# Miniprotein binders against q9h3h3: the designs that were tried, part 194

Target 1, 235 residues: q9h3h3
Amino acid sequence: EDGFTAEHLAAEAMAADMDPWLVFDARTTPATELDAWLAKYPPSQVTRYGDPGSPNSEPVGWIAVYGQGYSPNSGDVQGLQAAWEALQTSGRPITPGTLRQLAITHHVLSGKWLMHLAPGFKLDHAWAGIARAVVEGQLQVAKVSPRAKEGGRQVICVYTDDFTDRLGVLEADSAIRAAGIKCLLTYKPDVYTYLGIYRANRWHLCPTLYESRFQLGGSARGSRVLDRANNVELT
Below, E stands for the ipSAE of ESMFold2; O stands for the ipSAE of OpenDDE; V2 stands for 0.75 times the mean of E and O plus 0.25 times the DockQ between their complexes.

## First folded at step 15 (miniprotein)

Design yE43
Fold by ESMFold2-Fast, scan of step 15:
Structure yE43 (fold): chain B 235 residues (1-235), chain A 85 residues (1-85)
Amino acid sequence: as target 1 above (235 residues)
Amino acid sequence: SPELIRWKIRMLLRFAELLLYRAEELFKEGTDPEEAKELLEFVQRLLRMAIQLAEKLGNEELLERAEELIERAEELLEKLEELKK
């Protein structure tokens, strides 16, 4: 089916971004209200398109928590897309280094740690831990997908400001682990998302820069982080 | 910006048409009617978004294109529902 799956995923991502979001904004809402909000909107129960039996009757694209210090900066995405089009037309090599340079030039630096979990108690518990870490200031912003299919996995995204700042990426991993998260985490720069580059792309680029695995008792930080691009252990 | 809104409408229409073709093929093959129905419901979602944006932008051409595609999707969905009976 060639590019069908990639196009379908891109369409779903666009639709989710455009549909309404359920947001707990710690910049304007007291932290004391978080637990009630989490109880009202557990991600395993919030449905993508609304359901009489769910917390929502209308579509929900994402469930998000914004930290007190959250200040979004997507950079120059329009300039990035124009430069990407020019690069493809030029015939010049498309490499991880080339994309990194485009991202830096256009200030499109954000990235995210991803975790995929089945609907249920473990997902809701993980999301609650992440949401509390955001409201308490250990993380800046996070979102979780609503339930779209019975048995289908949902994704929690935890954002960082700069994917080129390894220390910042690792600090976010530590904060996620401190929040009680033990599942596999993968880190993807938003530049790959804006350019529509997924795992099986024509340029054979790996959109995942880092991978984090929980390690009980063996590691001082509680996890092992691998640089996927260079196949180098960072912790 | 109006240019970004136009780009979003074109992308929504492109995705909707691609997924609609896939749903039409599944209908012809007679296999996995639930997948075809799910695709059509999603196509309708994308097209409703395109219509809202086209109306706000005041672009009659894009609005008309979206309306044509949503009618085609509704017709196929109706045929799929008839097969269930």
Scores: ipSAE 0.570, ipTM 0.867, lowest interface PAE 1.2, mean pLDDT 86

Design yE44
Fold by ESMFold2-Fast, scan of step 15:
Structure yE44 (fold): chain B 235 residues (1-235), chain A 85 residues (1-85)
Amino acid sequence: as target 1 above (235 residues)
Amino acid sequence: SPELIRWKIRMLLRFAELLLKRAEELFKEGTDPEEAKELLEFVQRLLRMAIRLAEKLGNEELLERAEELIERAEELLEKLEELKK
């Protein structure tokens, strides 16, 4: 059933976060090494569990690039989880607003723009563009999933520090577009990921807050951004 | 944080049990044995993560629970592999 799919996606996300990551860290590695690193670890070829013939012999949960100014802040995820269990028991409505308050209370503020692409040249090219934007300082941090054993689309995640900072979220979108990305983007706060809010969740919540569509001409931003929960244009 | 580690183990066990029950249902229904096998391989991975964390934490109750679930997964996977022969 649909609820099973949401729990399965949550389990896979947890496992990926706990497995080793391949990281290009611009805080400690010269930018001149990035192109060689990207050539060594194209996401279409890096396998989730280290299949023979892939660049990796060991499992890889994520391939990531950290910008020079990257400073991780996960907030109080444990407190968030405890409060979430209490909220579900309370009978209080579970809405985007109540989840937002839960996130603010526990300082779980990060979020990410997501793009889903099939394995191949287009994915590797898009990831290279994002990675360069991170190393050059236009974006803060990004990661991309390795190729799954079952196949299917891979995801690029581009993070922002505070999902409640609308201007910051929109600025990240602009930087992604400036990097040459033209596909559909959706924005998901990490609080939704930690709480297992995915497609077909039992609370019937939209699993993302915003969507961004590429726009040719007529727009100074290069994209149209929509608030999905309220169906209101932001740009 | 020992409390965060305990929470991670509990979540891994919860996910593993949910997915294991789904694999057991697929086996019972006789539908999609390949999906059941893939679920069981993933369940084993989640449980190995839980075992490593439980061992580091020194929590025998969580370790015992993880070992119980991995035995169930191994038994079902063996039954599926016997059908594959």
Scores: ipSAE 0.638, ipTM 0.888, lowest interface PAE 0.9, mean pLDDT 87

Design yE45
Fold by ESMFold2-Fast, scan of step 15:
Structure yE45 (fold): chain B 235 residues (1-235), chain A 85 residues (1-85)
Amino acid sequence: as target 1 above (235 residues)
Amino acid sequence: SPELIRWKIRMLLRFAELLLKRAEELFKEGTDPEEAKELLEFVQRLLRMAILLAEKLGNEELLERAEELIERAEELLEKLEELKK
């Protein structure tokens, strides 16, 4: 069972990416239409496979908001995968450092802040805040998972262009906090997602690089950020 | 790109085979028939995606592989439903 949960999560992530998305694209849609779109597609009610009574009749992989300046760059994912297979075959140790170098070499630099919330008002409210921050230009792009058949927590993903740009990662955290988000956040580089690094991976790697915790009456940033790999406080 | 599409098909097939083997294990153990059924339904979804991409790519080998796996999943699902009777 080593890694089975991680492989299953990777399969689900791939399927979600390939299924249709519900998208509010601020590059082509006026900001004034956002509130109506959010009311039509609250993530707590949109179901993964278009269950009866949901706003969607067809499967939905993700609900997303694209900012006006959004310009996707996934890098060389194919080259990354080939290099990953070679690395595993080589017998070399698999570490955060080796994965970072693979990502840089293949220009797979994007990453995301993750927040997990139960279906309900707080999820929908958090997503609305994030969506507005994206449309207003404080964040670049975000998506939220639809409600799964079994229930369970849904995830909001807030993307940054370059996980090696620490300042950019921290700026996104600040913008998320400014949007009223108070829950735990963790930051995951997309290279980990592409390579199937999840909580039950066989290399025993921490699946996230950073952790952000809200502070009541705390720092000007509204949060404390920890580097999980090096166990170092950044803020 | 055709290379990216081919990589996606191969990943879908790998995931489908892994999950199908897990469903087969659950069937042999006689445990968690609902979990096995849910895995098989998901396997079928992954394989339908693979078939669509393989047809678009025009790759007969990958298409045939996906079709073999979906038949295997359908056979196991039928066996699980037969046990409920």
Scores: ipSAE 0.618, ipTM 0.882, lowest interface PAE 1.0, mean pLDDT 87

Design yE46
Fold by ESMFold2-Fast, scan of step 15:
Structure yE46 (fold): chain B 235 residues (1-235), chain A 85 residues (1-85)
Amino acid sequence: as target 1 above (235 residues)
Amino acid sequence: SPELIRWKIRMLLRFAELLLKRAEELFKEGTDPEEAKELLEFVQRLLRMAIYLAEKLGNEELLERAEELIERAEELLEKLEELKK
């Protein structure tokens, strides 16, 4: 039951990655064009498989903004998958520490802050804030899911280069907060995504490493960040 | 990388087969026909991706496997649509 849900989510993630993306690439496009692009492709209106009434007639997997300094590095995903198969057949315990070691060995280090919002004005406004922060250089890269056929919440993903670099992860959180985002954020390393670790995974692992909650007053940082696995406050 | 393309095809086929079996179970149970239809539409999409990559790679075995699964999905979808009438 849980295995079916996790594999379905993994299948959808793979399909989205392989379908066309709508990209604003600040490396090759002037920043002055961003506002028009955001108005043309609000994520609450872009549909996953295309619709005559939406901005897209063809399928869209993701809507993304690449920062001027963005340099993609996915690591050795093939080697990671081979090592994952070997781990599962070895009988060795599958833990956050074991997955961290696989990620480091295969240089699959990227990760992302996630926020889930219902389709509508608040989603579009949050995405616009994130997109501007990316183009202005406060964040490196971000993407948002299109509106699903079945409906439901959409996800904004804000990437960092190295999930083992705690300071870098926290810096991205600060930049998200500075962009006006006040909702709950959770941080997921891409290794978990590649290996199909979602909320209903069969290994009963927490699918995210950190959570960030907005705080008004008290913390100078503006948010409280918790290590979810160890229940330890980082800020 | 031909190895990366082969891995992607294998993963697409694995996911398609698992979801197709789930759709077949829902059909046999007679519950959630809309969920079964949505699963089958998604299975067809995964299989079309697999077919595109298998053709690009020139792998006839993987292409034939994808075609077998898409035919099976189409047959089940037709049965589900007949039940709506």
Scores: ipSAE 0.563, ipTM 0.869, lowest interface PAE 1.3, mean pLDDT 86

Design yE47
Fold by ESMFold2-Fast, scan of step 15:
Structure yE47 (fold): chain B 235 residues (1-235), chain A 85 residues (1-85)
Amino acid sequence: as target 1 above (235 residues)
Amino acid sequence: SPELIRWKIRMLLRFAELLLKRAEELFKEGTDPEEAKELLEFVQRLLKMAIQLAEKLGNEELLERAEELIERAEELLEKLEELKK
């Protein structure tokens, strides 16, 4: 049953990425329209597959906000996958360091801070704060999952362009904290998603590189960040 | 990239087949027909995505495989709906 559950979650993730997205694109839409857009599409009310009683009648995979300077670059995913297949057949150890080198070689550098919140006012408020930070230039891009048919927590993903850039990752964490978010955050590089490190994996790798915990008054940044891969405190 | 599209189709087909087999198991057991129905509706969604990509790619083999699986899912869904009536 564990294997089936993992496959089901992976299938849902893939379907969400491929279904239509609701996007506020600050590159082409004035920032003054953001508040109306957020009021029209609160993530707690937008349904995954559409519903006459929700803001959407058609399926929505993700609700996203693109910053003014956002320039998507997924890198060479095809080359990454070919190199990954070769690595697996080579017999060489598969470690966080090896995956980092594959990501750098193929320019698959983006990553994201993940936070999970129950549907409701707090989720909508957190998303609005994140969306404003993106439009104002403190964050580059973010997305939030729609409400699932059966309920459950929703996820907000806040992207950075280079997971190897510690300063950039930490700056994004600070901006998320400034938006009022106090829950545990975990950071996942997109290379892990492309290589199937999104679930229990046979290489026993932690699926996230960093974690951020809210800190009352102790940190100037509002949080403590740990490098999970190396078990080293960054702040 | 045609190779990336082919990989996406293969993944969609793999997921669809695994979920379809689970729906078939639930139908045979006679347990939770609503779960089986929801699973089949999701399988149909995955397969429609696969069909659209296979048509764009021009790959007849992948297209035919997706169509075979969607027919199998539709047959089971009709049996489940008839059972409820």
Scores: ipSAE 0.634, ipTM 0.888, lowest interface PAE 1.1, mean pLDDT 86

Design yE48
Fold by ESMFold2-Fast, scan of step 15:
Structure yE48 (fold): chain B 235 residues (1-235), chain A 85 residues (1-85)
Amino acid sequence: as target 1 above (235 residues)
Amino acid sequence: SPELIRWKIRMLLRFAELLLKRAEELFKEGTDPEEAKELLEFVQRLLQMAIQLAEKLGNEELLERAEELIERAEELLEKLEELKK
């Protein structure tokens, strides 16, 4: 039951990655065009499979903004997958540490802060803030899911280059908070996404490494970050 | 790389087969035919992606596997449509 749910989520993620993306690329497009692009493609109105009544008539997997310095590097995903297959058949324990080692060995280092919001004004406003932070250089790259046919919450993903670089992960959290984001954030390494580690996975792994909670008041950081596996505060 | 493309095709086919089996289970149980239909539509999307990649790669074995799964999905969709009548 649980394993099937994780596999369905993995299939949806793969399909979204392979379908067309709506991209604002700050490497080639002037920042002055961002506001018009955001108005044209609010994530609460862009539909996953297209609809004549929405901004898109064709399927859209993701809506993304690339920063001026963005340089994609997926690592050796083929090697990672082969090693994952070997690990599963070996009978060795599947733990966060083992997956971290596979990711390092195969240079699959990127990761992302996730925020889940219901379709509507709050989602669109949050995405606009994140997109502006990316174009202004405070964040490197971000994407948001389109509205699903079934409904439900949408996800904003804010990427960092290296999930093993804790300072870089924390700096991204600070930039997200500075953009006005107050909801719960969780951090997921892309290696987990590639290997299908989602909620209800059969190895009972927590699908995220870190959790960030907004703090009201004069805290310089604006949030508390927790290491979910070890229950240790990082800030 | 051709190896990464082959891996993507194999993963698409694996997901499609698992979801197709789930749709078959829902049909046999007689529970939520609309969920089964939506699942089959998604299975068809995964298989069409697999076919496009297999054609570009020139891998006839993977292409044939995808076509077999599509036929199976189409057969189940027809059975579901007959239940609505």
Scores: ipSAE 0.627, ipTM 0.882, lowest interface PAE 1.0, mean pLDDT 87

Design yE49 (at its last look DockQ between E and O 0.89; V2 from the best seeds 0.66)
Fold by ESMFold2-Fast, scan of step 15:
Structure yE49 (fold): chain B 235 residues (1-235), chain A 85 residues (1-85)
Amino acid sequence: as target 1 above (235 residues)
Amino acid sequence: SPELIRWKIRMLLRFAELLLKRAEELFKEGTDPEEAKELLEFVQRLLYMAIQLAEKLGNEELLERAEELIERAEELLEKLEELKK
């Protein structure tokens, strides 16, 4: 069951990536149009497979906002995949360190802060805050999942360029907190997503590198960040 | 880009086959036909994506594999429909 859950999540992620996206692209669209776009496509109302009465009649994989400076760099995903197949065949241990080296070798460096929220006003408000931070230049790019047929929590993903750059990862966390986000955040490198590393994976790896918890009562950063791999508090 | 497209097709086919096998197991157990149907609908979506990419790539081998899996999924959906009241 455990291994199936991780594979099923990987399949859903791939399908979402390949279905159409609703995108606000700040590189080509004036920032003044963002509020109207957010009102037209609130993530609590956009349905994954389309529905009469929702903003979309056709499937939507993701709702995304691209910042003015956004320049996607996926790295050498093909080389990463070939190396991953070789690693699995070799019998060599699959560890966080091995995956980190694979990612660095193939320049697959991006990662993301994840937050899970129930459908509703709070999700839409959180997404609007993140989207404005992206368009204003405090964050690079973000996306949010549409509402699933069965319901359940939706995910907001806030990307950084380089998961090995701790300062950049922490700066993104600070910007998320400044946008008013108070829920639990976890940070996942995209190499884990490309290789299908989710919760309950067959290699028993923790699928996230960092965890951020909102601090009550006036922390300068607004959060406490933990390095999951080393069990060390960074802030 | 052709190599990346081929990789995507192979991943879609792998996921579709894995989920299809799960739907077949659920059908054999006979406990939750709606869960099996939902998995099969998702399998069909993955396979239609694979077919579209395989046609664009011009890879007949991958296209034929996707079509085999679609036929298998359609047969199971037919059997599930026969179980309905």
Scores: ipSAE 0.682, ipTM 0.902, lowest interface PAE 0.8, mean pLDDT 87
Fold by ESMFold2, look of step 16:
Structure yE49 (fold): chain B 235 residues (1-235), chain A 85 residues (1-85)
Amino acid sequence: as target 1 above (235 residues)
Amino acid sequence: SPELIRWKIRMLLRFAELLLKRAEELFKEGTDPEEAKELLEFVQRLLYMAIQLAEKLGNEELLERAEELIERAEELLEKLEELKK
């Protein structure tokens, strides 16, 4: 029952992963071309299936920006999945610590900060700020969903390469805030996606590891970051 | 890799079956038949992706599973279309 919406969203994300992407790759494209690219492909106007009047004539699953230092490495996903199946059959308890250890053992360490925004200027402005941060080297890689035909919020994903590297995850949060983002951020390790574990899952696991809320502390761009696994504030 | 492709097919089939069951429930309830139709069209997209990958991999078992599900989806879509007539 309660898990259907999460699984439906996961199915949509998987289908999008498999459609063509619009990519600005800083490793092969001059940074001076970024602003023109952003103006040509605002995420609020790039349609999922290439509607008439869209800047895209073909389906787009994701719009992405790869930074100069982007080096993709998904780790040993097949070994992770095999170990996960064995664990489920073993009768041993399944806990957040178990998932963390599996991810470490198989080097499936990537994760992402997520933000959800309605289509329009705020989304396009937020994406532009994130994309610039990626090209300038403060962030490694980000993607944003295209416009769905009947609205609904779109998602910006900002990836980090190691969810166990707390400082790296917090640095990414700081870079996101420096780009002017004030909305709620949630952080999810990719291990949960590869194992098919979503919110409202049968194990009552929480795929959200961190939650970040914007705060005007002693600086212009402060965050309050909560560790959801241990219920402790990190900032 | 073949193992990663097989995982993608299995996940696509899992999602397709879940969504198909939801569309069958919506049909039985009689509420919002257009929502059921849109859901079935998405199920078809997932299953066509699964079929394409299963054919590339040469995995007959997964291909047969995908084809069984797409037949169920097409039958229900036909039933929904008959309601409009």
Scores: ipSAE 0.592, ipTM 0.877, lowest interface PAE 1.1, mean pLDDT 87
Fold by OpenDDE base, look of step 16:
Structure yE49 (fold): chain B 235 residues (1-235), chain A 85 residues (1-85)
Amino acid sequence: as target 1 above (235 residues)
Amino acid sequence: SPELIRWKIRMLLRFAELLLKRAEELFKEGTDPEEAKELLEFVQRLLYMAIQLAEKLGNEELLERAEELIERAEELLEKLEELKK
């Protein structure tokens, strides 16, 4: 993927964040209603712009599920951005460690596991599994992109509160795997998004910190998680 | 926060400008006019969002920049439509 493609995808994601969301909030809606909601809004059928015949008549940016323990906290994004601008003007070297420290200092610590799936039954089934895991408290919050006109891959995002908490990141991976997901997962901190750091950036920073690959016949955790920065397996 | 809104506007404008340049390149290359059109429609959406936020923030500079980019996108869309006729 070239730099343009990465920025295009980032623009699409940003636009989606600003459009209305279809949300199941487990804090206010009984868990018993989840199945009906999933049936009403299958991700493979919900369209990005509310196409005729879709479950949605209006644009939908994301389909999301909030767990009981979900608390939106983005930290000091403003302070982060100011510090990032100052850092860029300073001419100091910028490393993944630098970004990690900025994130910690400003408490911008959220991150997400990402999976890309083709539209269809497999996607809807995967989403249902994730949604259930969120409602049951195994995961905190997740979202899935609606169907695009061209029928490209849809993305499921599963969030964690702290990308620096390796245990929490691994626990989320385990919960995703327990939900029946077997595809490749990549983990990205949100700090990179807030700073506009995408693939092929001028600092050669990789926004993907972890990769999870499912292993057939492996131990109870079912996946191998690779720390990409250090090229070390964590599991 | 106002600062977050400003950041959003700047990012939207950055993306819009980048994608607009790409659309211009696609147009010059004689690539599928539909691809360029779709890209321009997306650029317009980004810019409309930027305008709404800029109006909300009362930032005339960012609003003006967004309007300039919309005009460029519209001009290119008109050229694409003329080629289909």
Scores: ipSAE 0.586, ipTM 0.872, lowest interface PAE 0.7, mean pLDDT 90
ESMFold2 (binder alone), look of step 16: mean pLDDT 85; pTM 0.818

Design yE5
Fold by ESMFold2-Fast, scan of step 15:
Structure yE5 (fold): chain B 235 residues (1-235), chain A 85 residues (1-85)
Amino acid sequence: as target 1 above (235 residues)
Amino acid sequence: SPELIRWKILMLLRFAELLLKRAEELFKEGTDPEEAKELLEFVQRLLRMAIQLAEKLGNEELLERAEELIERAEELLEKLEELKK
C-alpha cells in the first residue's frame, strides 16, 4: 500500500482513541454489574459515529473493560514519534530490531493480541468471554471496536504490559484460550501501531510478531504459537 | 501534559491536511465524490478535536491553523454538494 493508506489508518486510530469510550472499570464498578453492561453495549450493535436506535446516539471510539489492577503506561509516545521522524529523515534502515530498540528507549512496551470477527453473535459472545476474564483477573485490559458505518470486521484487542516479555505474551494467549476463544489471534506491539506499521508497509515488515492458532485435540496448551518474523514455533 | 496536548494537536493537523489534500485530488479528478465527501467529514472531525485541544491549551496559533483548515474543508464540501444538485 502507499503512504496514504498508512496515514489514513493512523488518523482513524487516533480519532478512535480520542473519541469517547464506553468503559466497564472493575477498579470502581462491582463485577456483578458486568453482565448488564455487556447486554446494554453489545459491540455488534454499538455504532462508531452514533445512530438513533442503536445503544449509542453519540460517537464511540472503543468499548473497553479495565481490570482491577489496570494501571495505564503508554511510555513516551511523543519522544517515540520524534525519534521516528528523525530516523526516517536520516534514511537509515527500518527493521524489526530498529523499531524494537526505539520502543525500549522510549518505554513504549505494551502490545496486544488481536482477533478480527464479523459483527454478530460470535463477536458479542467472544467479547463477553474476554470481558469476564478481565474482570476476574486473568487478563489486564481489553477493548473492542464499535461497528463501522461501512460494516466490515471488528477487532478485539487484549493488552499485555511488555511485548519483549515472551512469557507474559504467551500467558495472555493461554488466558484468552481458557476464556473459550478459538479463532486466529495475532500479536502486535503498540510501537507498530503508533508508527503506522500495517499489513502493506513500505519496509516489508511483518505487521505482527506472533500468531496463535487453536489446536484441535492434541495440544496440552490449547494453541500453537508461531514467531512470525523468524518462522519459529514457540509451542 | 501540555507538551503531550500540543503533540496531539500537531498530529491531528498533520492528518487533517493530508486527508484534505487527498479529498482535493479526488474532487479535481471527479472520480469519486462520495469518497471525497466522507474524507472531508472525517477531516472536519479531526479538526474539531484539534480546536477543542487548542482551546484547552490556550494556544492561539494552533487554534488559527485548525480554523484555517476547517474553512478550507467546508469550502470543498460546499463545492461537492453543488455538484450533487
Scores: ipSAE 0.621, ipTM 0.887, lowest interface PAE 1.0, mean pLDDT 87

Design yE50
Fold by ESMFold2-Fast, scan of step 15:
Structure yE50 (fold): chain B 235 residues (1-235), chain A 85 residues (1-85)
Amino acid sequence: as target 1 above (235 residues)
Amino acid sequence: SPELIRWKIRMLLRFAELLLKRAEELFKEGTDPEEAKELLEFVQKLLRMAIQLAEKLGNEELLERAEELIERAEELLEKLEELKK
């Protein structure tokens, strides 16, 4: 890779968040309309910048499903950014623990389970399963990236309210597994996204906090979850 | 809030400038002109977003900065297109 990977990924994330989203909002839309919406907007066919041959003619940043009880709370992101700049100039070590404390202080607690899949039937099938779990109340909210201009894997993000709430993080993992998902999952707190912690960061931090691997006949929950920051197994 | 919008504009401008500098390096090296072109197209997108927010905010200083960067990106993109011909 190159030294711009982290900055470039942060810029791409900001642009996607600011472009229009295609949203199924279960707070205002009957659940019976979900299957038609999923058929209209399969993520393998929705293009990032629009195309006459795709379901969208205009740019789409994300395809999202909001659950009935979804209540967005981003915390004090501005205060977090100011504190981050102060921390960097202070010379204090930048560690997972330090970032956790900044997140708690500024109430930037949300996070997400990530799964990366190639465009195609398996991606669309996995997204449909996650979307149904959201509308049925097993998950709060989820989104999936549109197909990139250059191709490559797409990402499904399944959000939880509080990355410090291990039970909540594990409950989301269980619901994802119950939906039939067997691929590798990694969990990233939104504080890492806001601060630009990606794969090639200057502090050599692991960009994800938790990892979930599917296991046949393993734990009762069907997966093994590892806390990557502390190298401790949670299940 | 106006403060949050101003912060978003500054972030967009910072990212655009960093990526523009990278595109300029690639052009100078003579390596991977398609990567440089894709970076410049993305830089233009970030700057157009910054312009829309700056106009909404009514901040002429930020608007002027975004317009300066977009002209610089357009100039480099024209040079890259000429190399292909």
Scores: ipSAE 0.604, ipTM 0.882, lowest interface PAE 1.0, mean pLDDT 86

